# Ledger of designs, part 1: VHH binders against Gamma-interferon-responsive lysosomal thiol protein (GILT)

All scores and structures are predictions.

Target 1, 207 residues: Gamma-interferon-responsive lysosomal thiol protein (GILT), of Arabidopsis thaliana (Mouse-ear cress) (q9sv73)
Amino acid sequence: GKSGKVKLNLYYESLCPGCQEFIVDDLGKIFDYDLYTITDLKLFPFGNAELSDNLTVTCQHGEEECKLNALEACALRTWPDQKSQYSFIRCVESDTKGWESCVKNSGREKAINDCYNGDLSRKLILGYATKTKNLKPPHEYVPWVTLNGKPLDDSVQSTDDLVAQICNAYKGKTTLPKVCNSSASMSKSPERKWKLQVSYANKATNY
Positions, changes and structure headers below are counted from each chain's first letter, unless a header gives other numbers; antibody chains are not in Kabat numbers.
F, E and O stand for the ipSAE by ESMFold2-Fast, ESMFold2 and OpenDDE, each averaged over both directions (binder to target, target to binder). V2 = 0.75 x the mean of E and O + 0.25 x the DockQ between their complexes.
Where letters were taken out, [cut] stands.
Atom coordinates printed by the task and the answers are left out, and those that the model quotes come from them; centres of patches stay.

## First folded at step 1 (VHH)

Design b1 (framework vhh_7b2m_4)
Fold by ESMFold2-Fast, scan of step 1:
Structure b1 (fold): chain B 207 residues (1-207), chain A 119 residues (1-119)
Amino acid sequence: as target 1 above (207 residues)
Amino acid sequence: EVQLVESGGGLVQAGGSLRLSCAASGFTFSSYAVGWYRQAPGKQRVVVASISSGGSTKYSNSVKGRFTISRDNAKNTVYLQMNSLKPEDTAVYYCAAEYDYWGSEYDYWGQGTQVTVSS
């Protein structure tokens, strides 16, 4: 919106282990630090999927990834606020085989199921396909993160590095979260788990 | 809730006719291809006829020239007109809505309707 908030876009696919760890651990720290107050988070559940000329979607980790991407697309449509969106997506990505429990406990089971079992989820996924395929430069792997439309540098190795980039990019007039005043003094950041488990755009994956 | 409900089955003499209907609810019917399948006792379920969202039709060799599939998108219904019925056409008939949602057919199936053709 017109808030001066940093636009943090995450392009991901639901069964990529690196995406799961980024969502649960890295984005989790952003919400734990209240950094979400200066961040406009957008999630794009399509990742490395391919779209044929007849609009058939083929997901890198198979049919179950397509189904779970569609579920998460429906959840993102169901909630207007990023905190509720993130809470649901974090639940699913923390245990993708237990996703039904996340839906049941969401308080929005009917809306999510109506979207997921109807034709709306396909329309949402085709929208995410368009947004993902329009990336310039094209993504090379997932999770793929952009700040204000620009890909993160390879220098971003940890949650602390991501926090510092968000703090530096913020141009709004609200009070900065306390973490922005301390990010430069943080000890050496832990190695980023998700970087060891990224899914490359041109490689088939069997799980 | 996605639902397909078949109707129009019954008992008919060889050489007779039946019209099956499949009423769809809970999804955008016009965007889906719809197929009619049948399963006789002890046999695998096999395709009989299909109609695409654009209206193109396909038939199994066993029913070509005898069966006609059609759709009415305004009524969310697909029909199977069965003429010149034979005892070999005896089966439970199922409709399925086929959508390539995830790079494979995502089928919604009805409960089936029994067709019995006596000699």
Scores: ipSAE 0.000, ipTM 0.094, lowest interface PAE 19.3, mean pLDDT 81

Design b10 (framework vhh_7b2m_4)
Fold by ESMFold2-Fast, scan of step 1:
Structure b10 (fold): chain B 207 residues (1-207), chain A 120 residues (1-120)
Amino acid sequence: as target 1 above (207 residues)
Amino acid sequence: EVQLVESGGGLVQAGGSLRLSCAASGFTFSSYAVGWYRQAPGKQRVVVASISSGGSTKYSNSVKGRFTISRDNAKNTVYLQMNSLKPEDTAVYYCATLEYYTGSWSFDYWGQGTQVTVSS
C-alpha cells in the first residue's frame, strides 16, 4: 500500500498462553528494536471466540477471557498510537490476573472503564469478531499473524523469525532497522515455544 | 450515533392485526440481533421476539404462533407482524439491539416506542 510500512495484524485471545508469549516476546521485538519504524501493528482481541445467532459471545477460555478481550479492545480505542497500545496490551498479557494494576497505572483509567462498562466495548468486540471471521483463509489457531494480508510464512515450522519476516516484507524507501542486517543469517528451528501453547479453533477449553 | 425509530402502532379490535416497523441507523445493522419488547402500564418491560443477524427467530410463549419477526438488511429495518391480537397485548412496543455482553443484558440502544391498544 502507500504507507510503505509492513502491515502486521495479530488475531488473538487474551487468555491463550501462546498469545501471551507471542505478544510479550515476539511483538516486544518490534518496539525493543527499531522495527516499529517500518511496521504498522494492528491487534484484534477476539481469537477463537464464537458468535451465536443472537450475537452472544462465547470465549474459548471462558467469561474471564471475554472480559479481558473487551478491556483490551477499549484500550486499543483509547490510544491513537501503536506504541501506547502495545505497552498497555503487553502489561495485561504479562500478568492477566494483575490487569487492574495495568489499568490503574495507564493514566487512562476513566476512559477505559467508561468504555468497558458502556455500550462501546460490545460494539468494538463485534467489530473484531467480523474482522476475525472474515479472514481469507480462515484462521486455524491463535495467535494468528498476517503480514500485508497474508498468513505468516512458516509460522508452524519456524522459531523466532518474525523479525526476518518483517524485514523481508518491507519494500519502502527508508533505511532498514539495524536488526534487519543480521536477520537473514538467523537459523530456523522447527519449534517455536508459543506454537506449543497455541489455541486451535476446533478445540474446546474451559477454566 | 445509534438511532432506532418504531412505527406502526395504533388502536385495533381483538382478533385484528398490526405490523410494527423499526428503522435503524448509525450502526452496522446487519451485524446485530434485534428484539421487540413491550411494557404494559405498571408492569416490567418483557421480551416479545428476537431475530439474529443470520435470521434465526425466537418468541415468548405468550405470542408464539401469533407474531412473526422479520428483517430487511437492505432497508435497515426489522418488522413485527402481530396477528390474532388480544386485549392483553396492549402495551408500548420497543425495538432494541440485543447485547448479551459477558452474560449481561444491555438496554443502551432503545427506540422511543410505539403504542399498541387492543380493544375488546
Scores: ipSAE 0.000, ipTM 0.096, lowest interface PAE 17.2, mean pLDDT 78

Design b2 (framework vhh_7b2m_4)
Fold by ESMFold2-Fast, scan of step 1:
Structure b2 (fold): chain B 207 residues (1-207), chain A 119 residues (1-119)
Amino acid sequence: as target 1 above (207 residues)
Amino acid sequence: EVQLVESGGGLVQAGGSLRLSCAASGFTFSDYDVGWYRQAPGKQRVVVASITSGGSTKYSNSVKGRFTISRDNAKNTVYLQMNSLKPEDTAVYYCARDIYEDTWYFDLWGQGTQVTVSS
């Protein structure tokens, strides 16, 4: 038997502003609240990148995005637990130019650097490419979020909306987290609308 | 030169058998997971079977029970034994290096070998 947790998948790319906001603010609330007890989080760092017939990866925000996607793929490989994975990813996504500091403070510098500088990082990214390209329906923009394999409704635009959707999707027998029964607490949080900064598939990035 | 070379394809009648071979060169074969893909006319390339460096095997649902993947590290070769062949098995078969089991992705491809199954 499985735990019955809500499967929350995030398909993203490291230099998309909406992805950064979603990761830092929206996902942060899952760990700030006790929602992580009912949620299985999976992260897929590829987003709107393109894969050629000869398997060359071209990232929407250029070469630096490809490098940071690879770094984050290595971090996801390094830690089996979602709390450690999220902690590192949040560090990088909070300040992408300061990523080296996140690696130095991770306690896994050798494992991350060995992965990042070796063949493994490319293999991990091509795996995320396959998972992202196999989405049914195909993603239209990033961040692209699915709950139990289904894309989030277009009405979900804030952290509070995401929390409510996760609470409603959980059908297990474990006691629900307090946040699921406390709309008053949620109403005091600043509203964040990550959908205002999404990166659309097949659109050129103008700098 | 790092390469994979497939052989053993051909024309066979439904219910027949074929054995495909893939010879690897230019890398330490025993360190890598290897697998077989196929591409039918007008369709996407899809995974058929894989074998890890440790010998663990995985099969697509359409071939499970009919196909067997194996490897000979001393000969740097991976094999696909295809039994009870069906017309829908008609495709170009490719071998590939390095899979991620949950993603079914391969990073090095051979040139392919044609398998045609007549009804």
Scores: ipSAE 0.000, ipTM 0.139, lowest interface PAE 12.7, mean pLDDT 81

Design b3 (framework vhh_7b2m_4)
Fold by ESMFold2-Fast, scan of step 1:
Structure b3 (fold): chain B 207 residues (1-207), chain A 119 residues (1-119)
Amino acid sequence: as target 1 above (207 residues)
Amino acid sequence: EVQLVESGGGLVQAGGSLRLSCAASGFTFDDYAVGWYRQAPGKQRVVVASISSGGDTKYSNSVKGRFTISRDNAKNTVYLQMNSLKPEDTAVYYCAAVYEWDESGYDYWGQGTQVTVSS
């Protein structure tokens, strides 16, 4: 159990523009403002992908998205700490066409490539598929954010609202980051930029 | 080398019983929750039963009262006792191990074992 820390889960897919902006801008605030001291961040790179009967993965934005999702799954496996995980994921999501430079500059090129080119990447993606498809309530779009297991579904809130909600959800005994004393003023800005660029799950006739 | 190996599947008549086993190797089994999942043709993979590292169990409503999950950490094995089997229980059954101390999808999966229940 990771009691006390706020559990922040992000369910995303690598080529969704809203996911890219959320990761780079909103999640960046967690690390820029020392919120990482009270936050347990988990990332799930599967999003709106579909899994067939024979376990073939079909990604919403095509094969390139499946490849980047697998790369990011391997990166998450490679680093045990959330700062290193986020640093790599932010690099890739800031410029998805430049992903090879992110791998080369990571200091873990061999481990990431061995995972990506081997059987492990598929096992990791199937794990993320299970976690994403078992969401209750089911996700409706990505980025899909849960805070202590509850969906963060408010398209009217500002990008700074995430900071305020993390500060308000913290039940631990450590001193709150300084940003928590001012977060209420930030939560009053208009709707979030990333929310306007979400990727909705496909609405098929035979659901 | 990380492995999850399922066994115990097969063909059984409605009302019969089967015991599935999931043998784990190559990782710290005691730190993992283990779940049994099943996938029928044309359906998504769904959770059937799970057992935490501490032994707490959960069951889907479709199997509650008929299936029992248990673990033997000394043998790195999880069991699924399946009683009063119905044709709708026909599926490939998968064992999955999930690291309890984070939710980042560090899951290990077995290859699956076929269970067929005839009417």
Scores: ipSAE 0.000, ipTM 0.126, lowest interface PAE 14.8, mean pLDDT 80

Design b4 (framework vhh_7b2m_4)
Fold by ESMFold2-Fast, scan of step 1:
Structure b4 (fold): chain B 207 residues (1-207), chain A 119 residues (1-119)
Amino acid sequence: as target 1 above (207 residues)
Amino acid sequence: EVQLVESGGGLVQAGGSLRLSCAASGFIFSSYAVGWYRQAPGKQRVVVASIYSGGSTKYSNSVKGRFTISRDNAKNTVYLQMNSLKPEDTAVYYCATEDWYTGEDFDYWGQGTQVTVSS
């Protein structure tokens, strides 16, 4: 937008293993390294879910995924700032069976529960459905990541690759984070293979 | 295809009223916050009023008490009722959908409708 920050959009679903790894480990480096100062992060919890003509949502990993997607949608609505949003989502995605603890320790339990138990959660999920289905080109799997509206380059396979792509995409006037010119530290970082754990979009029932 | 189409603009004398409509298609309208923006000659585009998916509204200080924003989700339409119009309300009025997290980046904009208020 107007600030010149790199727009990093993540389209995901809560029970996808590749999504969990990407959120916790790869996306975590953005906040660990102050790279968030040049990054505008937006999260879209819908992924490969399907929307029927009567607006019934069917999630790829079943009803539990639909519930956690709705919970995360409510949390994203609760905080206006990306750091607080990411912190909560990282908590849930680090241990999806322990999500109640994340809500309890959030400081926003009432707001999240009011959203989740009311009609707002459904409206939020339908919005994420629209945004996900309007992707050009269409997503083929999740996690699906776009930088400034374009899917990640085929070469992006590690956290170091993601960091480099964000640094290279930045056209604003503020000073680059130190990680953007710290090639020695980047070269020693182990590669993350979240791409091997992706959930592919399915158009038909397998068995 | 996602589309926002504004209508209802025109020429009116000071103290008059106009009702603007924004017809939306190609997306799940009820899930989106929608705002009205205006751009006066030689000025930047500014927010006038917003209505959120849950029905809550927000108005700029310059229009509070005179303008009313409303939505009809069954018709995928947002309205801006403009009363007690002033010459300084002269602008092109735009309809836009808001992002969930911020009001800065919008997914979709309409083509705009001209409102001219004479003294």
Scores: ipSAE 0.000, ipTM 0.203, lowest interface PAE 11.6, mean pLDDT 81

Design b5 (framework vhh_7b2m_4)
Fold by ESMFold2-Fast, scan of step 1:
Structure b5 (fold): chain B 207 residues (1-207), chain A 120 residues (1-120)
Amino acid sequence: as target 1 above (207 residues)
Amino acid sequence: EVQLVESGGGLVQAGGSLRLSCAASGFTFSEYAVGWYRQAPGKQRVVVASISSGGSTKYSNSVKGRFTISRDNAKNTVYLQMNSLKPEDTAVYYCAKYDLEYSETYYDYWGQGTQVTVSS
């Protein structure tokens, strides 16, 4: 590995409570802390869904999860930049029942709806299925996070832990965000741990 | 809305013939490769025939010489002519388009397909 941004991949599903908390709270603090300047965020909305031999997608939290996963896949195609992608995904994941308001207020309603109602959304979801199923090692639960292609170790349980891991993984030549040099970012705060809300791959919650 | 609709299935005796139709809505067949698939009870869905946008055809070994795939771009329809039918041809038949511009071929099925039952 030569110097560059930390590659932060999130494999998730839209109705998993742990995924919602990770996206809204943990990733929110990354963008709020200016850590996005050293982080290349990629989101993979498929999670623990199953793909049959006839390419039918069955989502762990039922049909509404499949619909929201497809909507979010379309949003990720619609915006080329991670800040706009994250802003939309955060809106939906903050209130999944209010997703239509996120679409209407996005400024990209037609593009998102054309993608969602057409063939493209299914193609995107099948791509995310392939990327998720090709994980080595295979994911065990969601949210499943990798830094530079390696799963987060079991010690990473809070936002402060994640911030420290990203700061430590950065080998680029640009100035580190101030949070990386702050004694506060190294201090463990009594923040809620996202791992208390994970969805395991071997548990079905079909509706 | 983009969809494919299958029709033409039925009950037929061994040695008989059926012609299946796959009608496209919301897109034109001239732009896409199209395949016919079948799924027998308790078995995986398998491809039996495909036709490219340019008219090139491929067949599985189990149907080669008995089935013929064709296209009518003016009617936006793809056909599967099935001759010399055998009991092992009993299955639900589906059509699907291919998006060959993407790095992966994918399939989408609309409705229940069309049931073909071949009696001895």
Scores: ipSAE 0.000, ipTM 0.098, lowest interface PAE 16.0, mean pLDDT 79

Design b6 (framework vhh_7b2m_4)
Fold by ESMFold2-Fast, scan of step 1:
Structure b6 (fold): chain B 207 residues (1-207), chain A 124 residues (1-124)
Amino acid sequence: as target 1 above (207 residues)
Amino acid sequence: EVQLVESGGGLVQAGGSLRLSCAASGFTFSSYWVGWYRQAPGKQRVVVASITSGGSTKYSNSVKGRFTISRDNAKNTVYLQMNSLKPEDTAVYYCAAGDEYLGYEWSSDSYDYWGQGTQVTVSS
């Protein structure tokens, strides 16, 4: 038996503006509203990066993105619980130039740095590459979100829409968070459109 | 194509032994951890044993001392040696493989690939 919790997978890359907004604002609502009690969050920091036949990773926003993706992969490995994982990732994604402060204040600086500077970070990124490339259907842009393995409908553009989709997808036996019973009143919140800042997969169509 | 194929199940008398095999294809087996799960009729699927890429093993309390998990990376195969079988061991046995670095040991959500299962029936 599965927990009945909604499996929320986020496929992203660290320097994508839409990914940053989605992580900081949209996922923030999940933790602010106790939706995390019915949600199993998994984060996949690879996004639109490309993997060559000799296993060289090329990130869409350059080497800095590859470095931050690896840092975040190490953080995800460091903490088994989604609240700690999300807290760290939110810190980095809120200010990517200030990432070192996030590491210093994490309480896990040694573990993260050992992973990042060692062999493990590359192994983690290759694992995320495999999981991202195995998406069915393939992702078209990032942030790419799946609920219970199914991509979010293109009509989902706001935090309120995401909250409603999670509430509707829940099939477990625990009491729904209060926000699920008041989702209609959340429509009064300002609309946030992370889809305006998505990063599309690179296409080698220009010569 | 990624595939895990279980074999070695069957009918055995209480106190007997069976050796299950899980043959892997389509991925780099040596870098994956492998778990054995079982599911009895009307019950949830539960973990039995796991083995890491490095060969470290872990067992559920119900099988500890009776079952042994091992791997042969040259043959891309994991084995579950089941000794002193009891009627309570009757179940469909599944093997599962997961990326050791992305998952956490003992979580069913850590396993990306699952076999179709093999039936083990232990008569009294």
Scores: ipSAE 0.007, ipTM 0.300, lowest interface PAE 9.0, mean pLDDT 83

Design b7 (framework vhh_7b2m_4)
Fold by ESMFold2-Fast, scan of step 1:
Structure b7 (fold): chain B 207 residues (1-207), chain A 119 residues (1-119)
Amino acid sequence: as target 1 above (207 residues)
Amino acid sequence: EVQLVESGGGLVQAGGSLRLSCAASGFTVSSYAVGWYRQAPGKQRVVVASISEGGSTKYSNSVKGRFTISRDNAKNTVYLQMNSLKPEDTAVYYCARWYDETSGLEDYWGQGTQVTVSS
């Protein structure tokens, strides 16, 4: 095998507030610190969307979410490296109404737009649908995080636990990143006044 | 929250010098490539200098030998030392963090600082 990097998969949908917070704050710690050296990040923009028998996608937060999911799928295809992928997704998820600026400033505007306006975006979304729907156990809400193929416990979906979980999961040969020996990996931050919002599968679709 | 804040711009005479600062917050500047860009009125924004995660520097031909980019990791700040300034150096100067060093893609921009060089 590989260098023993921790495989971190995030199953999410673009307009879920909890997904936005997780992407910007928790995943941000991976790339703002040296944790990306031991982490293999995969992002799956489909979340709680439903796929009909005739392959029509219905997103939990409506058509705008389907459009942003497709845009992000195209971005993930456009960049092969996780740092570039994450930086673009972070830009969009930091302010979803300002997504056009993220595309314009990406340096890959034509590639992203060609993917989005062509057949590729639909093929990518159907691929993410398949990966998300085949989860064992099935996801119950988003953001849904798996570490080395196993879902994290509800208690460790907190924003302060991700760094510690990745550091503890690493079994590779390289020296642990400096962040793994810092308070960021060991400290329990003061409990947030606002808890992370999650979007449950098949919830609130009737409102 | 990732932020880049430029400072140090102003009015200088041709042949003078200025040092621009780009103060980074919400990330460790030594872990990213950072570029200095400029935009003159009615012109496209162009990169003039960059510093990689490893500390390697690159310069556009228009500023090579006159401008020096540097980084102070302790202060989490990137600098652009501008010497032998010319009227054609007049522009708003921006710093930007790069998505990926190899491609030079930007994800965060500062607000800009005005540099005006008089004859």
Scores: ipSAE 0.000, ipTM 0.097, lowest interface PAE 19.0, mean pLDDT 81

Design b8 (framework vhh_7b2m_4; at its last look DockQ between E and O 0.33; V2 from the best seeds 0.00; counts 0 for: pae E 3.7 > 2)
Fold by ESMFold2, look of step 3:
Structure b8 (fold): chain B 207 residues (1-207), chain A 122 residues (1-122)
Amino acid sequence: as target 1 above (207 residues)
Amino acid sequence: EVQLVESGGGLVQAGGSLRLSCAASGFTFSSYAVGWYRQAPGKQRVVVASISSGGSTKYSNSVKGRFTISRDNAKNTVYLQMNSLKPEDTAVYYCAADSLEEWLYGSEYDYWGQGTQVTVSS
């Protein structure tokens, strides 16, 4: 970004297993290693949803995905800071059936419920749809991750090297977190034990 | 299709006034923040003024007190009234719209117009 921070954007959908794993595990490192001091993290819930000519949203994993995407869009509006936004979204993505307890335990239940049950959630989802559809190049699957506007290497599905990529991309003046000075973190990460189960963009089939 | 079409540019004497219009189509205009940017030759685009979907406005220091941004949701149009024009206001003026209203602090806008030339002679 203009502050010298690395701009990390995640375009995702709430019921994609690869998105869930990336959010819980990979993005957790942003905060576990204090990488947030050099990272501007932004989350874009929409993913492979389709938007009809009448602006009806159809989600790849059904209506429940549409609802959880909207819930998470409301969280992004409710908290101004990326740590609070991430904490809530990680709660939901850790157990999507338990999302109601995430809302109740958030300390912001009324604000989230008013957004989610009102007109605001739809406005937000259409905004995230616009951001996702304006991607250049267009996304091919989710989780779709861009670093300073450029898609991460396709190996991100098989290789856990997010920390190294953030450290290497940073050109600002803030002192690097200690993890960036470790030879292990700056080396290309080993193969993931499990390939991220990505969800590919498809033609709309339900409207 | 989304379109933003600027109009009202032209040549004006220093101290004079111009009114720019930005006509929008293809999206729910009342839900979008809209801003005016300008770009002088060889320079980067810089923000001039902005207006949120709720009507809240912000101005760059260089135009504060001289320019006024307004919107007419019934006509899907944003205006920039430019008074007390100076030669340094000479630029191509662009309107831009953003669905998440983050544009006021360096957000990437969803849509941009093609621009209208404003030239201020001494």
Scores: ipSAE 0.215, ipTM 0.593, lowest interface PAE 3.7, mean pLDDT 85
Fold by ESMFold2-Fast, scan of step 1:
Parts: sequence; C-alpha cells; structure tokens
Structure b8 (fold): chain B 207 residues (1-207), chain A 122 residues (1-122)
Amino acid sequence: as target 1 above (207 residues)
Amino acid sequence: EVQLVESGGGLVQAGGSLRLSCAASGFTFSSYAVGWYRQAPGKQRVVVASISSGGSTKYSNSVKGRFTISRDNAKNTVYLQMNSLKPEDTAVYYCAADSLEEWLYGSEYDYWGQGTQVTVSS
C-alpha cells in the first residue's frame, strides 16, 4: 500500500517439515526483531494439495494435513491481526500433535471450533486452493514465499537472507527496525536453511 | 476461461440513474464474495460496494443510500443500481471477485473485470 510495507505471502501445508521450520524459525525471527512493523504477512494453508473437478481436496500428507490446514484457515479468519494469527499458527506448527492445546489456550476456542465444524472451513480451504493454484508463476514446492508478489530469489535459503530481503524491499517512511541497521542482533541467532526440507508440488494434471 | 465482464456504463445527467452488470464465468460464482470498485482519473481505485456469498451487503459512505448491490447466482451476475448520480461518481467501475474474503475492501483479489466507464454530467 502507501505504507510501503513489504508484502510477505507464505503458501504452505501444515505437515510439510520445511513449512514448519519456516513458520517457527524464520517468521519467528521476524516477530522477535519487530520486523513485522514493516511487513504485511499473509498465510495460505493449502500448499501442494490437489483439487478435483468435483471440488474434492486431497492433501499431500493425507487427511490429517487437510484437517490441520482447515483448522489454521479458521484461525486466520478468527483473528484480524497478523500477530495473533502468527502466534496461533506457530503454536500448531511447533507441535502438530498438540494442536488441541493450541485451540484450548487460544482464547478463541468457540469461534475456531464453530468455523472448523461448520460450512465456513470448507469455504475457506476452497478459497486458499484458488489463491494457491492461481499463482503466476505457479509454485514448485512449499514453503513458497513471495515478496511483493514475486517469488524469492533462489539464493534466499536462511532467516538472515530473508531478513535482508525484507529490509531492502521496504519503501515506507517509518524508521527501519534495528535488525536492518545492525547485523549484530541477528548474528547471535543460529542460521537455518529451510530450503533443504521443501515439499515439491505434484505435476499439474487435467482431469 | 475465467472472466468478469462489466456492462451498463455510459453518460448520464446529474440526478439520473444507471445499472451496472458484471457477468461471471469459469468459476463457482455463488461461493465468491463480489465487489464493485471505481477509479477516477489520477485517483486510486476504491471500494464502492461489496456483497458476500450469503448476500450480506456493505457500502462506502460516499454511496450509502444511493447505490444498491445485488447478485443473481442463477445468472452468475452481480448488479450495481446507481441512483441520484453526482458528477463525483464519474469513474471507471470494476467488479472484483474473491474466493476467500467475506467482503471486499482491499485491492488484491482472485479476479477483476476490465471496467466500464460511467460519466455523470453536471
């Protein structure tokens, strides 16, 4: 927008190891270093799932992934702010077997459960399917990250690389977060290479 | 394959009425939120009216009480009935559709039409 904030879109699926690492570690650093003040984060929980002509969803890691994707879609609808959205998604992605505790401790248990058990969850997942399948260029694997509408360069493989790209892309008028001017803050954190654990997309098939 | 096609624009005198239509094809229209946007020369594109997949409506303050958005899912069409038109309503009008949003307020959606010109003379 006119804010100049960097638009960071993450296309992912809940049981992909690389997606879990990206969400917990890479996005975690963005929030820990207040980089979120210059970043507009959007999360798209569908990933490499397939949508048939009769609108049946088949998830790459099976039905449990479809259920967790739907849960996370409901959480994203429940909270209007990216910090609350991210907090919940990080909880689930840090321990997918413990997702029920994340819901119970969320402060939005009723809203999430009403969405998940009702018609809204399917509507949301079909929406994320449309968003993901309409990517130009099409995603090749997940986590698939776009910065201001463009896929990240192949060289971006770590949290430090991502932070640098966001800092460089910011065109707004507010003061940059300290991490953009001080590499010392980031040098205390171990580097992680999330691209080593990506899940590749299936070849598109016309049915 | 996927299309949104606006029609019904034209020249009208202040105080007049005009009805815009947006015909959708190539997607499950009934499950999408749909909105009307407008853009005057040199201005940003702004939301005019939005209708949810369930039929609930929202309007910008500048058109509330004068414009009515409606949808016909059997015809895959959304309408914008514009009454009591003012010179300030002169703009290119766009329809947009989104599979995820409940109401359209932003600028990044699944599908956009090419626009139809509305000119209101004073």
Scores: ipSAE 0.300, ipTM 0.675, lowest interface PAE 3.0, mean pLDDT 86
Fold by OpenDDE, look of step 2:
Structure b8 (fold): chain B 207 residues (1-207), chain A 122 residues (1-122)
Amino acid sequence: as target 1 above (207 residues)
Amino acid sequence: EVQLVESGGGLVQAGGSLRLSCAASGFTFSSYAVGWYRQAPGKQRVVVASISSGGSTKYSNSVKGRFTISRDNAKNTVYLQMNSLKPEDTAVYYCAADSLEEWLYGSEYDYWGQGTQVTVSS
């Protein structure tokens, strides 16, 4: 089971530049460095969208965001494993205009389409809405990342910092990935710092 | 206020049966997946059974064929019929509700009950 793994949650929305960069460039390291063996990665596609009393969803980047969020929600349901989930999400977020090719090449086209075109996609989005709304503390922007239920602090400013935090947070009994042996050194000299291109949870954002 | 209240636990002999109930309030029960977890002394909490908002059920291997999860949306209640109970089934049983349509292993449910003790004697 996933018992003992570090819980890493990403709350995001499609068409968010900061989210796209994080998903494509940063989260991939969870798999590249074999951190997936000690990390339980979960993705929550909803972000800064608003849910009205009549259960209408309004997305920050418009209707296309809502569609893509729903598609990704369906994908997350379709695959049970985090690697397959991530691979699909990465595909979509790498080229949001080419999302159809991601579905066609997924090997699960029918399942994804059935979910997306049916009522299930909406139900899933409502679920993710609830998950996002229930965050404590509330998210202030996206991408919003939590480690073991706590948001990342300001000291995490790079992929290396994130890796270090994951390594340090792990309390399980399995062997640590090799990258964890040098994570402290990596965090002191990051190859790339995160850009401050977040989308804030208010309509005043320019993203 | 959201509440999940378990009932039906108790002491039973091996081979016996119990029926657990969980009454929910304070949220739209019919839109949630619900499930039962259990935690034995000194062990981690583990999933026992779940039922989606659409009625799809899942069971842990250890209880398949013996336990049945069901729900009554009109009563905002989820049930766990436990047959052929074994001493290994001794645990605190927890009811949980999740806004996602299906239970995902390792996911934290949105709401939890306080639990009910089930003890199976040999």
Scores: ipSAE 0.337, ipTM 0.700, lowest interface PAE 1.6, mean pLDDT 89
ESMFold2, look of step 2: ipSAE 0.151; ipTM 0.538
ESMFold2 (binder alone), look of step 2: mean pLDDT 82; pTM 0.823
ESMFold2 (binder alone), look of step 3: mean pLDDT 81; pTM 0.821
OpenDDE, look of step 3: ipSAE 0.066; ipTM 0.554

